VH-VL binders against Matrin-3 (MATR3). Designs and how they scored, part 25

Target 1, 76 residues: Matrin-3 (MATR3), of Homo sapiens (Human) (p43243r398to473)
Amino acid sequence: RVVHIMDFQRGKNLRYQLLQLVEPFGVISNHLILNKINEAFIEMATTEDAQAAVDYYTTTPALVFGKPVRVHLSQK
Below, E stands for the ipSAE of ESMFold2; O stands for the ipSAE of OpenDDE; V2 stands for 0.75 times the mean of E and O plus 0.25 times the DockQ between their complexes.

## First folded at step 18 (VH-VL; framework fv_traxivitug)

Design e5 (from a2 with heavy chain S56D; at its last look DockQ between E and O 0.72; V2 from the best seeds 0.00; counts 0 for: pae E 2.03 > 2)
Fold by OpenDDE, look of step 18:
Structure e5 (fold): chain C 76 residues (1-76), chain A 121 residues (1-121), chain B 107 residues (1-107)
Amino acid sequence: as target 1 above (76 residues)
Amino acid sequence: QVQLVESGGTLVQPGGSLRLSCAASGFTFSSYWMTWVRQAPGKGLEWVADIRQDGDEKYYVDSVEGRFTISRDNAKNSLFLQMNSLRPEDTAVYFCARDSPGWTYDYFDYWGQGTLVTVSS
Amino acid sequence: QSVLTQPPSVSVAPGKTARITCGGDNIGSESVHWYQQKPGQAPILVVYKDSERPSGIPERFSGSNSGNTATLTISRVEAGDEADYYCQVWDTDTDYVFGGGTKVTVL
């Protein structure tokens, strides 16, 4: 139930921007931001919510600071 | 052993320009984020700018955005800071620092001795 | 206005223990790092990731993090430990942030 976000860049309130991508889909239970490699892992309360977020962004671009980012379901 | 040696600091007038250099040795320079940190006389440490290994990603403290440019030459193991439109409040010792290895933590494990930049009329 | 708050000075007698605090709203959720700086010298990393010690740093230096406060502890203080000490974090909202620094004086 972890959403993997990739290719974002740093900016003001990065955490907020990243979490806002998945917040509409359910409750966020935890997150990890690896800014050096432009990756973040966001744990959702349920697998269904995580999958819903990933499914949504397969057809709708995910943007952080106006730039496209990749959103996948983490295999970890 | 890891070494970082800054140079280029001098006295300049407000509105002037200056380019700082940092020579790195003792490690694989191209594998690390590099950072400039400054310290005004008698004051604390302030992060100024950092640059990713490949130079394609750069970030700045707000007060220098648009005036300073960080860059690197991995072939020469060198880090640079181009400072334009200098202000008296930019007066400080400028340190180059190696960002921590790994992906999860952001600290500076090695620092140079610094170079003094003085902006005064 | 500073995200990280340190006491401006700490005095300690030789052989005693010095404790330097670093307070911040998100200290509990962020990794804190500590640097030692002597006059005219480069900062030296003495503790990273809250409590880990770099090679070459004496075991007298230790770090802890509890609640909204990180603490650098210097046990069996020596004259050579007299220096300024800075805490530092990285935060997604404020980027790289240093504390104001603490001057440790060995009496």
Scores: ipSAE 0.650, ipTM 0.919, lowest interface PAE 1.0, mean pLDDT 94
Fold by ESMFold2, look of step 18:
Structure e5 (fold): chain C 76 residues (1-76), chain A 121 residues (1-121), chain B 107 residues (1-107)
Amino acid sequence: as target 1 above (76 residues)
Amino acid sequence: QVQLVESGGTLVQPGGSLRLSCAASGFTFSSYWMTWVRQAPGKGLEWVADIRQDGDEKYYVDSVEGRFTISRDNAKNSLFLQMNSLRPEDTAVYFCARDSPGWTYDYFDYWGQGTLVTVSS
Amino acid sequence: QSVLTQPPSVSVAPGKTARITCGGDNIGSESVHWYQQKPGQAPILVVYKDSERPSGIPERFSGSNSGNTATLTISRVEAGDEADYYCQVWDTDTDYVFGGGTKVTVL
């Protein structure tokens, strides 16, 4: 149920930018941003919603501040 | 013992340029983000810029972005601040500081004694 | 967190306790760090991550952070504690932010 995002950079509204990547795919229940290592974990209400987000970004580049980030399903 | 020594501060005219240096010793310099913090005479502390261990990420306070460039030479244990288009409001003591280790942006555990930059006609 | 509010000054009698506040909206969710700066000198980290002390800082320096206020507490104040004190956080929107500073005067 957790989407893992990495390779972003810090900047104004980073949290909003990260959450917006997955909000179209379902309800977000929790999130954690590890700012200095540029990793974020966003927990969604269902595994189906998290998988839908990851699948979408397999074919469409995920961008934060105009730069590509990696999006995949967390193993935890 | 950790030591940070700034140099290069002097009197400069508005619109001028100046390069500050910070010599680091007593720690593995390449393992730390490094930071410049400034303090205008009689005023408080203001973060200016920081730079990642390898130099690949650099961040600036809005008032200096586009005018200042932070850089580092890990082979020489040196941190730099290139200051262009200097303004009177850039007048300050500039401190070199070591960023905390770890996975969050936190604190500055060691500071140099500072170098004074005066921007005036 | 866009601004950290500190009182400009605090006066305290020798041997008493000084409390220096750092106000910010929901600052209790941030890690707050504190620096001591004496005239003409570099700042020194005295408390980090709300309540931790670096090696060499006396235990009479302590910190707390909850709600909208972080506090640096100096118990059994000595003349040598007379200095400016700054709180500091990092925030994704504003980057590193220092409070305006508090001058502690030992009378």
Scores: ipSAE 0.399, ipTM 0.860, lowest interface PAE 2.0, mean pLDDT 92
ESMFold2 (binder alone), look of step 18: mean pLDDT 92; pTM 0.942

Design e6 (from a2 with heavy chain T104Y; at its last look DockQ between E and O 0.78; V2 from the best seeds 0.00; counts 0 for: pae E 3.1 > 2)
Fold by OpenDDE, look of step 18:
Order: structure tokens, then sequence, then C-alpha cells
Structure e6 (fold): chain C 76 residues (1-76), chain A 121 residues (1-121), chain B 107 residues (1-107)
């Protein structure tokens, strides 16, 4: 139930920007942002919510500061 | 042993330009994020800019955005800071620092001795 | 805005224990790092990731993090420990943030 976000860059309110990508799909229980490798892991309350987010961004580009990022389901 | 040696600091007038250099040795330079940190006389430490290993990402503190440019030459194990439109408040000792290894934590494990930049009319 | 607050100065007698605090709203959820800086010298990392100590740093230096406060503890203080000490974190919203620094004076 972890959403993996990749290829974002740093900017003002990055945490907010990243969490906003998945917030509409359910409750966020935890998150980890790895700035040096431009990856973030966001744990959702349910696997269903995480999957919904990933499915959505399969057809709709996910943007952080106007730049496209990759969104995948992670088993971490 | 890891060594970082800054150079280029001098006295300049407001509006002037200056280029700082940092010579790195004792480690694989291209494997690390590198950072400039400055310290105004009698003041604390302030992060200025950092740059990714391959130079593809550069980030700056707001007060220097648009005026300073961080760059690196991995072949020469060198880090640079081009400073344009200098202001008196830019007066500080500028330190070259190696960013922490790994992906999870952001600290500076090695620092140079610093080079003094003085901006005054 | 992430702000790290340190006491401006701490005085300690030789052989005693000095404690330097670093307060911030997100200290409990972020890793805190500590640097020692003597006059005219480069900063030296003395504690990283809250409580880990780099090789070459004496065991007298230790770090802890509880609630919204991180603490650098220097036990059995020596004259050579007199220096400025800075805490530092990485904040996702504000990048690298340093505390204001603490001057440790050995009496």
Amino acid sequence: as target 1 above (76 residues)
Amino acid sequence: QVQLVESGGTLVQPGGSLRLSCAASGFTFSSYWMTWVRQAPGKGLEWVADIRQDGSEKYYVDSVEGRFTISRDNAKNSLFLQMNSLRPEDTAVYFCARDSPGWYYDYFDYWGQGTLVTVSS
Amino acid sequence: QSVLTQPPSVSVAPGKTARITCGGDNIGSESVHWYQQKPGQAPILVVYKDSERPSGIPERFSGSNSGNTATLTISRVEAGDEADYYCQVWDTDTDYVFGGGTKVTVL
C-alpha cells in the first residue's frame, strides 16, 4: 500500500506537493522522501487507495512543479 | 584523507562578480553531492547552494537565486561558485562541503577551511 | 518555516558535562546533525543522524533526540572542547537549516 514517486526535483513546499498527488485517493499514514535520489514513498491507509492513485496516474500525468514524475506501486 | 580547499575569495565592490573554486582530493568526487555554505563575520552557518553528482540539479538559497551559479568539473575534482551582482550582505567566509554519502540523510561530513569574500564600497 | 533554536552560550567547568539543545517543530521527525567549529577553522561533524558518531570523534560526544529537542552532550569536558556548536537538519520544504550556534566556554 505504498505509492512510489520518482524523478521529482526539489522546490518550495515539496512535501506538500508530493502528498497532494495521492491525498485525493485516501488517507496517508506515512511518508519518506529521499531527496538525493529524487524518490518518495507514501504509505496509504489501504492497498486499494494506493492502487487507485497509481491507476489514475497511468493515464493522467503526475506533475510536481510542472514537471512530470513517475508514480508506481511499491512493496516497500 | 579527504581534503577540500577553497580559493578565490577577495575584496570586491557592490555589483561586482567573483568566482570561487574548491579543489577536492582523497575521495571519488563524482560520487557526491557538493555544497557551498557561508558564514558572515560573527554569524552562523547558512546553506547557499548544492549540486548533484552529475551537475544535472542545482539548488540555491532564495537570497542568491539568479545571482549565483554553482557548477562542478568532475574531471578536475573541482567545485565552483560564480557570484554576480554581489551585495554587502554576501560578505562571508564561503565553505566547500561534501554532502553525506547515501540517499537517506543530508549532512556535511567534510568541510574546507573556507575563503573570505568581502563586498564593500 | 523551519527554525532551529540553540542557546547562544553554555559555560562548563573542566571535567563536567555540557549539554547543548536544539529546538524545532519537526525535530522529532527529522535527523539532527551537529558540527563543532573553532575560531578560524572549518566546521567538523561530531554527531550525525541524531546519535551516531564519526570515526575519530571521542566517545565523550553523544547526541540524542526527544520530542522537539535534540541535545548534544559533551561529557568530561576538556579545554579543547571550547568552540561553537551548530545543529543542522534537512527540511523538505526549506532545504538545509542550521541552528544559530552555541558558544561553549570551558571555565
Scores: ipSAE 0.695, ipTM 0.926, lowest interface PAE 0.9, mean pLDDT 94
Fold by ESMFold2, look of step 18:
Structure e6 (fold): chain C 76 residues (1-76), chain A 121 residues (1-121), chain B 107 residues (1-107)
Amino acid sequence: as target 1 above (76 residues)
Amino acid sequence: QVQLVESGGTLVQPGGSLRLSCAASGFTFSSYWMTWVRQAPGKGLEWVADIRQDGSEKYYVDSVEGRFTISRDNAKNSLFLQMNSLRPEDTAVYFCARDSPGWYYDYFDYWGQGTLVTVSS
Amino acid sequence: QSVLTQPPSVSVAPGKTARITCGGDNIGSESVHWYQQKPGQAPILVVYKDSERPSGIPERFSGSNSGNTATLTISRVEAGDEADYYCQVWDTDTDYVFGGGTKVTVL
């Protein structure tokens, strides 16, 4: 039930930018931001919510600071 | 033995420009993010800028953004800080520092001795 | 502006324990790093990731971090420990943040 986001860059309100990508799809229970490799892991309350977020961004660009990022389901 | 040696600090007038250099040795320079930290006389430490291993990402404290440019030359094991439109509040000792290895713990494990920049007329 | 609050000074007798605090809202959720700076010298890393020591730093330097306070503890303080000490975190909004520094005086 973890959403994996990649290819973003640092900037003001980065945490908010990352979390708002998935907040419309459910409750966030935890997150981890790995700023030196530009990856984040966002744990949602259910696997269904995480899958809904990933499915949505399959056809709709996910943007952080206006630039595309990759979003997929993690098993980590 | 990791060594960082800064140079280029001198007296400069407000509105002037100055380029600082940091010579690195004793480690694989191109594998590390590098950082400038400054310390005004009698004051604490302030982060100024850092730069990714390959130079593709650069970040600055708000007070210097648009005026300072961090850069690196990995072939020469050198880090630089181009300082333009200098102000009296930029007066400080400027330290070159190596960012930690690892993914998300951002600390500075080795520091140079610093070079003094004085901005006054 | 630093969001990390340190006392400006701490006095400690030789052989006693110095505790230097670093205050911040929910700082226990962050990784805190500590630097020692002696007069006229560059800072050196003495504790990182709350409680880890770099090679060459004596075991009498230790750290903890919970709630709103991180603490650097120097046990069996020696005259050579007299220095300024800075805490530091990384923040998504301001990037690197240092505390204001604490001057440790060994009396």
Scores: ipSAE 0.283, ipTM 0.828, lowest interface PAE 3.1, mean pLDDT 90
ESMFold2 (binder alone), look of step 18: mean pLDDT 91; pTM 0.939

## First folded at step 20 (VH-VL; framework fv_traxivitug)

Design f1 (at its last look DockQ between E and O 0.66; V2 from the best seeds 0.00; counts 0 for: pae E 2.7 > 2)
Fold by ESMFold2, look of step 20:
Order: sequence, then structure tokens, then C-alpha cells
Structure f1 (fold): chain C 76 residues (1-76), chain A 121 residues (1-121), chain B 107 residues (1-107)
Amino acid sequence: as target 1 above (76 residues)
Amino acid sequence: QVQLVESGGTLVQPGGSLRLSCAASGFTFSSYWMTWVRQAPGKGLEWVADIRQDGSEKYYVDSVEGRFTISRDNAKNSLFLQMNSLRPEDTAVYFCAKDSPGWTYDYFDYWGQGTLVTVSS
Amino acid sequence: QSVLTQPPSVSVAPGKTARITCGGDNIGSERVHWYQQKPGQAPILVVYGKNNRPSGIPERFSGSNSGNTATLTISRVEAGDEADYYCQVWDTDTDYVFGGGTKVTVL
């Protein structure tokens, strides 16, 4: 599965900020940053890794440049 | 038919100000990010600024940040670039460009013909 | 730091193939877009997202990305293809980046 991150803004080092949110949970195989709708899709090596990341952020704020972002599994 | 028409380019002194306009037609203007790209005489293309559909986010190339302000009026299908503290290096043809359709918004599918800004003593 | 390097010029005979390169670190994993600009005119999009063509752009225009090089290929070159060509990507650090441009001359 794919981790979907939303509500961030563009800025220097954005890629690192986004990937750092999910790197503790497993190997990242691919990513896509959609610069104009403030959404990113991060493909993890396993569905278990993606689910672990999303579960963690249901109780812990995910921050990009110090601002909250939403993290969930991709609906598509 | 998508059409973008820039205006307002002229000769100005260094340190002067100028406002560029871009009139849009043939698409739902309020649904797209809009962009300014410039081209110095004999040089390549350089992205200058873009603005979100609702005007809530604006981004600039480092060399113009703090001097240029992009804005839009969705009721009038118009894009603007306010250029303050102009420098000779800002001399260029300024193009208005429409961002791509779809989710990515990472290329420019339609361009205006440009308006020439010359900054010289 | 994202810099796109293009050769300043390419010459090609009519009916032959022009290849315009765009160099960048890991550009093979990027969405690369290509624009054609004739003297005194606005750029037009000819290839986007690696190898997609807008409506009205003939199939003889194609793109490919591999490793550190993206390539615009113009097959069966015509005199009307003489123009400047720019590659472009989006970069999270500097936003939109254009290559320096390649002048294609049809001899």
C-alpha cells in the first residue's frame, strides 16, 4: 500500500521532510510529490509498513516544517 | 480556445516599478495555478512566480522574492505581476502561462505571446 | 541543486533524426517536459511526462529518460522544426527548472 500525505506547503528540503515521516516504518520503494495540490504518495515495500506509519500518526502529530499534515492510506 | 494576452511591458529606470497584466480566456481560469516565465534577450527561459487557484499560495524564484508580487482576480480572469525595485537583470520578455490540467500541475500547456520589460538608464 | 544541461546547438539534415539531450542527476526518474520556441514566438509544449504528446504534435516527436539523461527525439526532421528546444522539470528545492535551450538547425 501507499501512504498519502496532505496539507503541506512547498519549501526547501520538502522531499526530506516528507520521506522522514515514513522512513522509520520501512523501506520506501517510490514516491511522488504533487507540487500544486500539496499531496504526496509514498510507496512502501510492504503493506504492513504503510499501515504501521498511518497507525502511528493517528496518535502522534505528523509535522512538515512544524505544521500538522494529514497521513492516511491511499484511497486509490 | 485557450488564450493568454500579456500587457504592461515598457521601458523603466532601475529602481522603478511596473505592473504586468495577463487576460485569460477559453478555460476555467479559477481552476488552475497561473505562472509567469521570463526570457532575457538572447537567453533561455526562467520561471519567475506562480499562484494557487484561490490566490492563497504564491511562490517566487529567489532573485525576485521580496520585489515581485504575483496576484490574480478570478472574477476578471486576470493575472498580475507587480514588479518593484527593478534591476537591469530583470530585462526580459515576460510570458503568462497556464499550468497543466490534472493532479500534477508541473508543466505549462498554454503560453501568451509575452510583454517586453526593459530596465535601463 | 537541480541543474539541467543541454547542448547549445544541434545540426541535422532534413529527413534525418535530431536528438536533443537534457542532463540532470537521476533525471530518468523525473517527469520531463519539452518546449519548442521559434524566433519571436512563445514556447509551445511538444512532449510532457517523458513521452506524451499534446494534441496536434506529430508522433515523430518523442521523449525518453534513462539514468541521468532525458532525450527529445525528432524523427524525419523538417525545416519547420528549426527552433530552440527547452527541457523542464519541477524541483522541490528551486521549483521549476528549465534547461538552457538547444538550437536545432536544419541544413
Scores: ipSAE 0.315, ipTM 0.833, lowest interface PAE 2.7, mean pLDDT 90
Fold by OpenDDE, look of step 20:
Structure f1 (fold): chain C 76 residues (1-76), chain A 121 residues (1-121), chain B 107 residues (1-107)
Amino acid sequence: as target 1 above (76 residues)
Amino acid sequence: QVQLVESGGTLVQPGGSLRLSCAASGFTFSSYWMTWVRQAPGKGLEWVADIRQDGSEKYYVDSVEGRFTISRDNAKNSLFLQMNSLRPEDTAVYFCAKDSPGWTYDYFDYWGQGTLVTVSS
Amino acid sequence: QSVLTQPPSVSVAPGKTARITCGGDNIGSERVHWYQQKPGQAPILVVYGKNNRPSGIPERFSGSNSGNTATLTISRVEAGDEADYYCQVWDTDTDYVFGGGTKVTVL
């Protein structure tokens, strides 16, 4: 139930921007931002919510600071 | 043995420009983020700027944004800091720092001895 | 805005234990790092990731965390441990942040 976000860049309120990508889909339990590789892992309360987020962004571009990012379901 | 050697620090007038250099050795330079950290006389450490391995990303502390430019030459194992529109408050020892290995933590495992930049009329 | 707060100074007798605290909102993430800096010298990493020690750093240096406070502990303090110590974290909003530094004096 972890959403994996990749290819974002740093900026003001980065945490907020990343969490807002998945917040509409359910409750966020935890998150980890890895600055050096531009990756973030956001744990959702349920696998269904995480999957819903990933499914949504398969057809709608996910943007952070106006730049496209990749969104995948992580097995972690 | 990891070595970082800064150079270019000198006395400049307010509004002037200066370019710092850092020569790196003892590690795969192109595999790491690199960082500039400064320390005003008698003061603490302040992060200034960092740059991605391939130079595609550059970030700055707010107070230097638009005035400083970080860059690197991986072929020469060199890091640079172009400083324009210098102000007295930019007076500091500027350290070249190697970012931590891996991606779990964000720290600086090696530092140069620093180069002193003095901005004064 | 993330701020790291350190006491400005700590005094300790030789052979005793020095403790340097670092307070901040993101300390609980256990991503606090510590640097030693002696006059006229470059900072040296002494502890990273709360309680990891780089090669060459004696085991007298250790890190811990309680709530929103990280602590650098220096046991069996020696005269050579007299220095400034800085804590540091990375924050998504402010990037790299250092504490104000703590001057450790060995009596």
Scores: ipSAE 0.733, ipTM 0.927, lowest interface PAE 0.8, mean pLDDT 94
ESMFold2 (binder alone), look of step 20: mean pLDDT 91; pTM 0.932

Design f2 (from e3 with light chain T94N; at its last look DockQ between E and O 0.75; V2 from the best seeds 0.71)
Fold by ESMFold2, look of step 21:
Structure f2 (fold): chain C 76 residues (1-76), chain A 120 residues (1-120), chain B 107 residues (1-107)
Amino acid sequence: as target 1 above (76 residues)
Amino acid sequence: QVQLVESGGTLVQPGGSLRLSCAASGFTFSSYWMTWVRQAPGKGLEWVADIRQDGSEKYYVDSVEGRFTISRDNAKNSLFLQMNSLRPEDTAVYFCAKDSPGWYDYFDYWGQGTLVTVSS
Amino acid sequence: QSVLTQPPSVSVAPGKTARITCGGDNIGSERVHWYQQKPGQAPILVVYGKNNRPSGIPERFSGSNSGNTATLTISRVEAGDEADYYCQVWDTDNDYVFGGGTKVTVL
């Protein structure tokens, strides 16, 4: 039930930008941002919510600071 | 045996410029972000800047952005800090630090520092 | 995290336990790192993340985070533990933030 986001860069409002990508799809229970490899892991309350977010971004670009990022389900 | 050796600290007048160097050895320099941290005399630690392994990302504390430039030469295992428009509040010991591996966000090895004094 | 608040000083008798606090909003959910700095020297990392110690740091050094407080605990304090101690986090808005430092005096 973890959404994996990659290819962003550091900046003010980064946390908000990452969380708002998935917030419309459900409740976020935890998140981890790894600033040195530009990856984030956002845990949602249900697997269905995480899958809905990933499915949406299959056809709609996910943007952070106006630039595309990759959004997957975590393999964990 | 990790070593970080800073050099270039000296007395400079306000508005002046100075370039600091840090020579690294004992690890694969090109595999790690590198950082400058400073400490004003008798004061605490302040992060100044860091730079990605390949030099493609550089970040600065607000008070130095636009005045300082961090850079690296991976072929020479060297980190640099170009300091322009120096102010008295930039007076500090400047430490070169090796960042942790990419999963973490701490500084595991530090040099002894080089003193920069900005005074008339 | 725009500021991390540490007490300026802590005094502790040899053999007793020193607790050095680092205050920050919701710091209990953050990865907090601790450095020891002796006079005239560079800082050294003593605790990182939840409660990890680099090689060569004795088990007497431990860390914990809860709520708005992170704590470095030094058990069976020795004279050689007298130093300044800094907490540190990374924050998306402020990047690397250090606490103001705590001078630990033994005796």
Scores: ipSAE 0.628, ipTM 0.908, lowest interface PAE 1.4, mean pLDDT 92
Fold by OpenDDE, look of step 21:
Structure f2 (fold): chain C 76 residues (1-76), chain A 120 residues (1-120), chain B 107 residues (1-107)
Amino acid sequence: as target 1 above (76 residues)
Amino acid sequence: QVQLVESGGTLVQPGGSLRLSCAASGFTFSSYWMTWVRQAPGKGLEWVADIRQDGSEKYYVDSVEGRFTISRDNAKNSLFLQMNSLRPEDTAVYFCAKDSPGWYDYFDYWGQGTLVTVSS
Amino acid sequence: QSVLTQPPSVSVAPGKTARITCGGDNIGSERVHWYQQKPGQAPILVVYGKNNRPSGIPERFSGSNSGNTATLTISRVEAGDEADYYCQVWDTDNDYVFGGGTKVTVL
């Protein structure tokens, strides 16, 4: 139930921007931002919610500061 | 052994420009983010800017945004900080710092620093 | 004002234990790193990732956290441990953030 966001760049309110990508799909239980590798892991309350987010961004581009990012379902 | 040697620090007037250099050795320079950190006289440490391995990303502390430019030459194992429109509050020892391996967000090696003094 | 708050000074007798605190919002969830700096010298990483030590740093140096406070512990303090100590984290809005520093005096 972890959403993996990749290829983002840093900016103001980065955490907010990243969390906003998945917040509409359910409750966020935890998150980890790894700036050095431009990756973030967002744990959703349910696997279904995480999957819904990933599915959504399969057809809709996910943007952080106007730049496209990759959204994946993580096994972590 | 890892070595970082800063140079270029000197006395300049407000509004002036200065370019700092950092010569790196003892590690694969192109594999790491590099960072400038400064320390005003008698004050603490302040992150100034960092740059991605390939130079594709550059970030700055707000107070220097638009005035400072960080750059690197991986072929020469060199890090640079171009400082324009200098202000008295930019007076500090500027340290070149090597970013940590992996996804850690610390600085494992520092140079001895170079003093920049901005004064009329 | 500062994202990370440190006491300005800590005094300790030789052989005793010094504890330097670093307070901040959500510090418990952050990776806190610590640097030692002696006058006229470059900072030296002494603890990273809350409680990891770089090679060459004695085991007398350790890190911990509780609640919103990280702590650098220096056991069996020596005269050579007298220095300024800075905590540091990465902040999502401010990038790399340092504490104000703590002057450790060995009595």
Scores: ipSAE 0.771, ipTM 0.934, lowest interface PAE 0.8, mean pLDDT 94
ESMFold2, look of step 20: ipSAE 0.569; ipTM 0.898
ESMFold2 (binder alone), look of step 20: mean pLDDT 91; pTM 0.935
OpenDDE, look of step 20: ipSAE 0.761; ipTM 0.934
ESMFold2 (binder alone), look of step 21: mean pLDDT 91; pTM 0.935

Design f3 (from e2 with light chain S29K T94N; at its last look DockQ between E and O 0.71; V2 from the best seeds 0.00; counts 0 for: pae E 2.1 > 2)
Fold by OpenDDE, look of step 20:
Structure f3 (fold): chain C 76 residues (1-76), chain A 121 residues (1-121), chain B 107 residues (1-107)
Amino acid sequence: as target 1 above (76 residues)
Amino acid sequence: QVQLVESGGTLVQPGGSLRLSCAASGFTFSSYWMTWVRQAPGKGLEWVADIRQDGSEKYYVDSVEGRFTISRDNAKNSLFLQMNSLRPEDTAVYFCARDSPGWTYDYFDYWGQGTLVTVSS
Amino acid sequence: QSVLTQPPSVSVAPGKTARITCGGDNIGKESVHWYQQKPGQAPILVVYGKNNRPSGIPERFSGSNSGNTATLTISRVEAGDEADYYCQVWDYDNDYVFGGGTKVTVL
């Protein structure tokens, strides 16, 4: 139930920008941002919510500061 | 052993320009993020800028954005800070620092001795 | 905007324990790092990741978190421990943030 975001760059309110990508899909229970490798892990309350987010961005580009990022489902 | 040696600090007038250098040795320079941190006389530490290993990402503290440019030459194990439109409030000792290894933590494990930049009329 | 607050100064007698606090919102969830700086010298990392010590740093230096406060503890304080100490975190919204520094005086 972890959404893996990759290829983002830093910017103002980075945490907010990353979390808002998945916030519409459910409750966020935890998150980890690894800025040095441009990766973030966002734990959703349910696997279904995490999957919904990933499915959505399969057909809709995910953007952080106007730049495309990759969104995948992680096993935490 | 890890060594960082800054140079280039001097007295400049407001509006002037200056280029700082940092010579790194004792580690694989190209494997680390590198950072500039400054300290005004009698004041605390302030992060200024950092740069990704390959130079593809550069970030700055707001007060220097548009005026300073961080860069690196991995072939020469060197880090640079081009400072333009200098202001009196930029007066500080500028430290070159190595970012923490890996990606788990974000700290600075090695620092140079610093180089003093004085901006004054 | 995240701010790290440190006391301006801490005095301690030789052989006693010095505690330097670093306060900030949600700091208990952050990895706090600590640096020692003596006059005219570069900062030296003494504690990272809340309570990890770099090689060469004596075990007298330790870190802890409680609530919204991180603490650097220096046990069995020596005259050579007199210095400025800075806490530091990575702020997702403001990049690297340092505390204001604490002057530790050994009486």
Scores: ipSAE 0.765, ipTM 0.936, lowest interface PAE 0.8, mean pLDDT 95
Fold by ESMFold2, look of step 20:
Structure f3 (fold): chain C 76 residues (1-76), chain A 121 residues (1-121), chain B 107 residues (1-107)
Amino acid sequence: as target 1 above (76 residues)
Amino acid sequence: QVQLVESGGTLVQPGGSLRLSCAASGFTFSSYWMTWVRQAPGKGLEWVADIRQDGSEKYYVDSVEGRFTISRDNAKNSLFLQMNSLRPEDTAVYFCARDSPGWTYDYFDYWGQGTLVTVSS
Amino acid sequence: QSVLTQPPSVSVAPGKTARITCGGDNIGKESVHWYQQKPGQAPILVVYGKNNRPSGIPERFSGSNSGNTATLTISRVEAGDEADYYCQVWDYDNDYVFGGGTKVTVL
C-alpha cells in the first residue's frame, strides 16, 4: 500500500507536489521523502488506493514541477 | 578518522570575493552530498548550500544564491565555496559538513572546525 | 519556510534532567535532528530522526516529538553537557532549517 515516486528534484512546496499526485486516489497515512536520492514513499490507507494511483500513471505522465517522474508500487 | 578541514577565511572588504576550501579525509568523499553551514558571531547556525555527490545538483539559501557557488573535486577530496559580492552580513564562521547517507534522514553527521570570514570596511 | 523556536537558555542542576524544546508547526511529523556545540568548536550530532543516537553518544541523550514540539532530553546532566543545542529539519522545499539555539547552563 506504498507508492514509490522517483526522479524529482527539490523545489517550491515539493512535499505538496508529491502528495497531490496520489491524494485523488485515497487517504494518505504517511510519507517519507529522501531528498538525497530523489525518492519518496507515500503510504495510502489501502492497497487498492495505491494500486489505483500507480495504474493511472502507467498511461498518464506524472509531473512534478512540469517534469516527468516515475511512479511504482513499493516492494517491501 | 573522518576529518573535514576548512581554509581560506580572512578579512575582506564589502563587494570583494573569497574562495573557501574543505579538505576531506577518512571516508569515501564521492559517496556523500556535502554542505556549507555558517554561524555569524554570537548567532545560530544557518545552512548555506549543499552539493550532490557527482556535483550535478547544487542548492543555496536565498540570501546567497547568485553570489555564492558551491563546487567539489572528487579526485582531490575537496569541497569549495566561491563567495562573490560579499556583504557585511556574510560575516561568519563557515563550516564544512558531511550530509547523511541517502537512505536515512537529512542530517549532518561530521563537521569541520570552521574558517572565519569577516566582511568589513 | 519553517521557523523553529527554541528557548534562549535552560538552567539545570548536575544530576538532573535538562529538556530543550524546539517548536514548529506539526514538527511531531518531522525528522528532527539535534546538535551540541561548545564555544569555539564545531557542532556535533547527538540525536537524529525521532530518537536515534550516533555511535559514541551516551543513552543519556534522547529525543521525542509530537504535535508542535520536539524535545531533546539530557538525563543525569554533567558539567560537560554545558553547551548550545540546535534543532534542525529539512523544510521540504530548498532549505535546511536550524532553531535559534538553546544555551544549557549546569548550575
Scores: ipSAE 0.457, ipTM 0.870, lowest interface PAE 2.1, mean pLDDT 91
ESMFold2 (binder alone), look of step 20: mean pLDDT 90; pTM 0.924

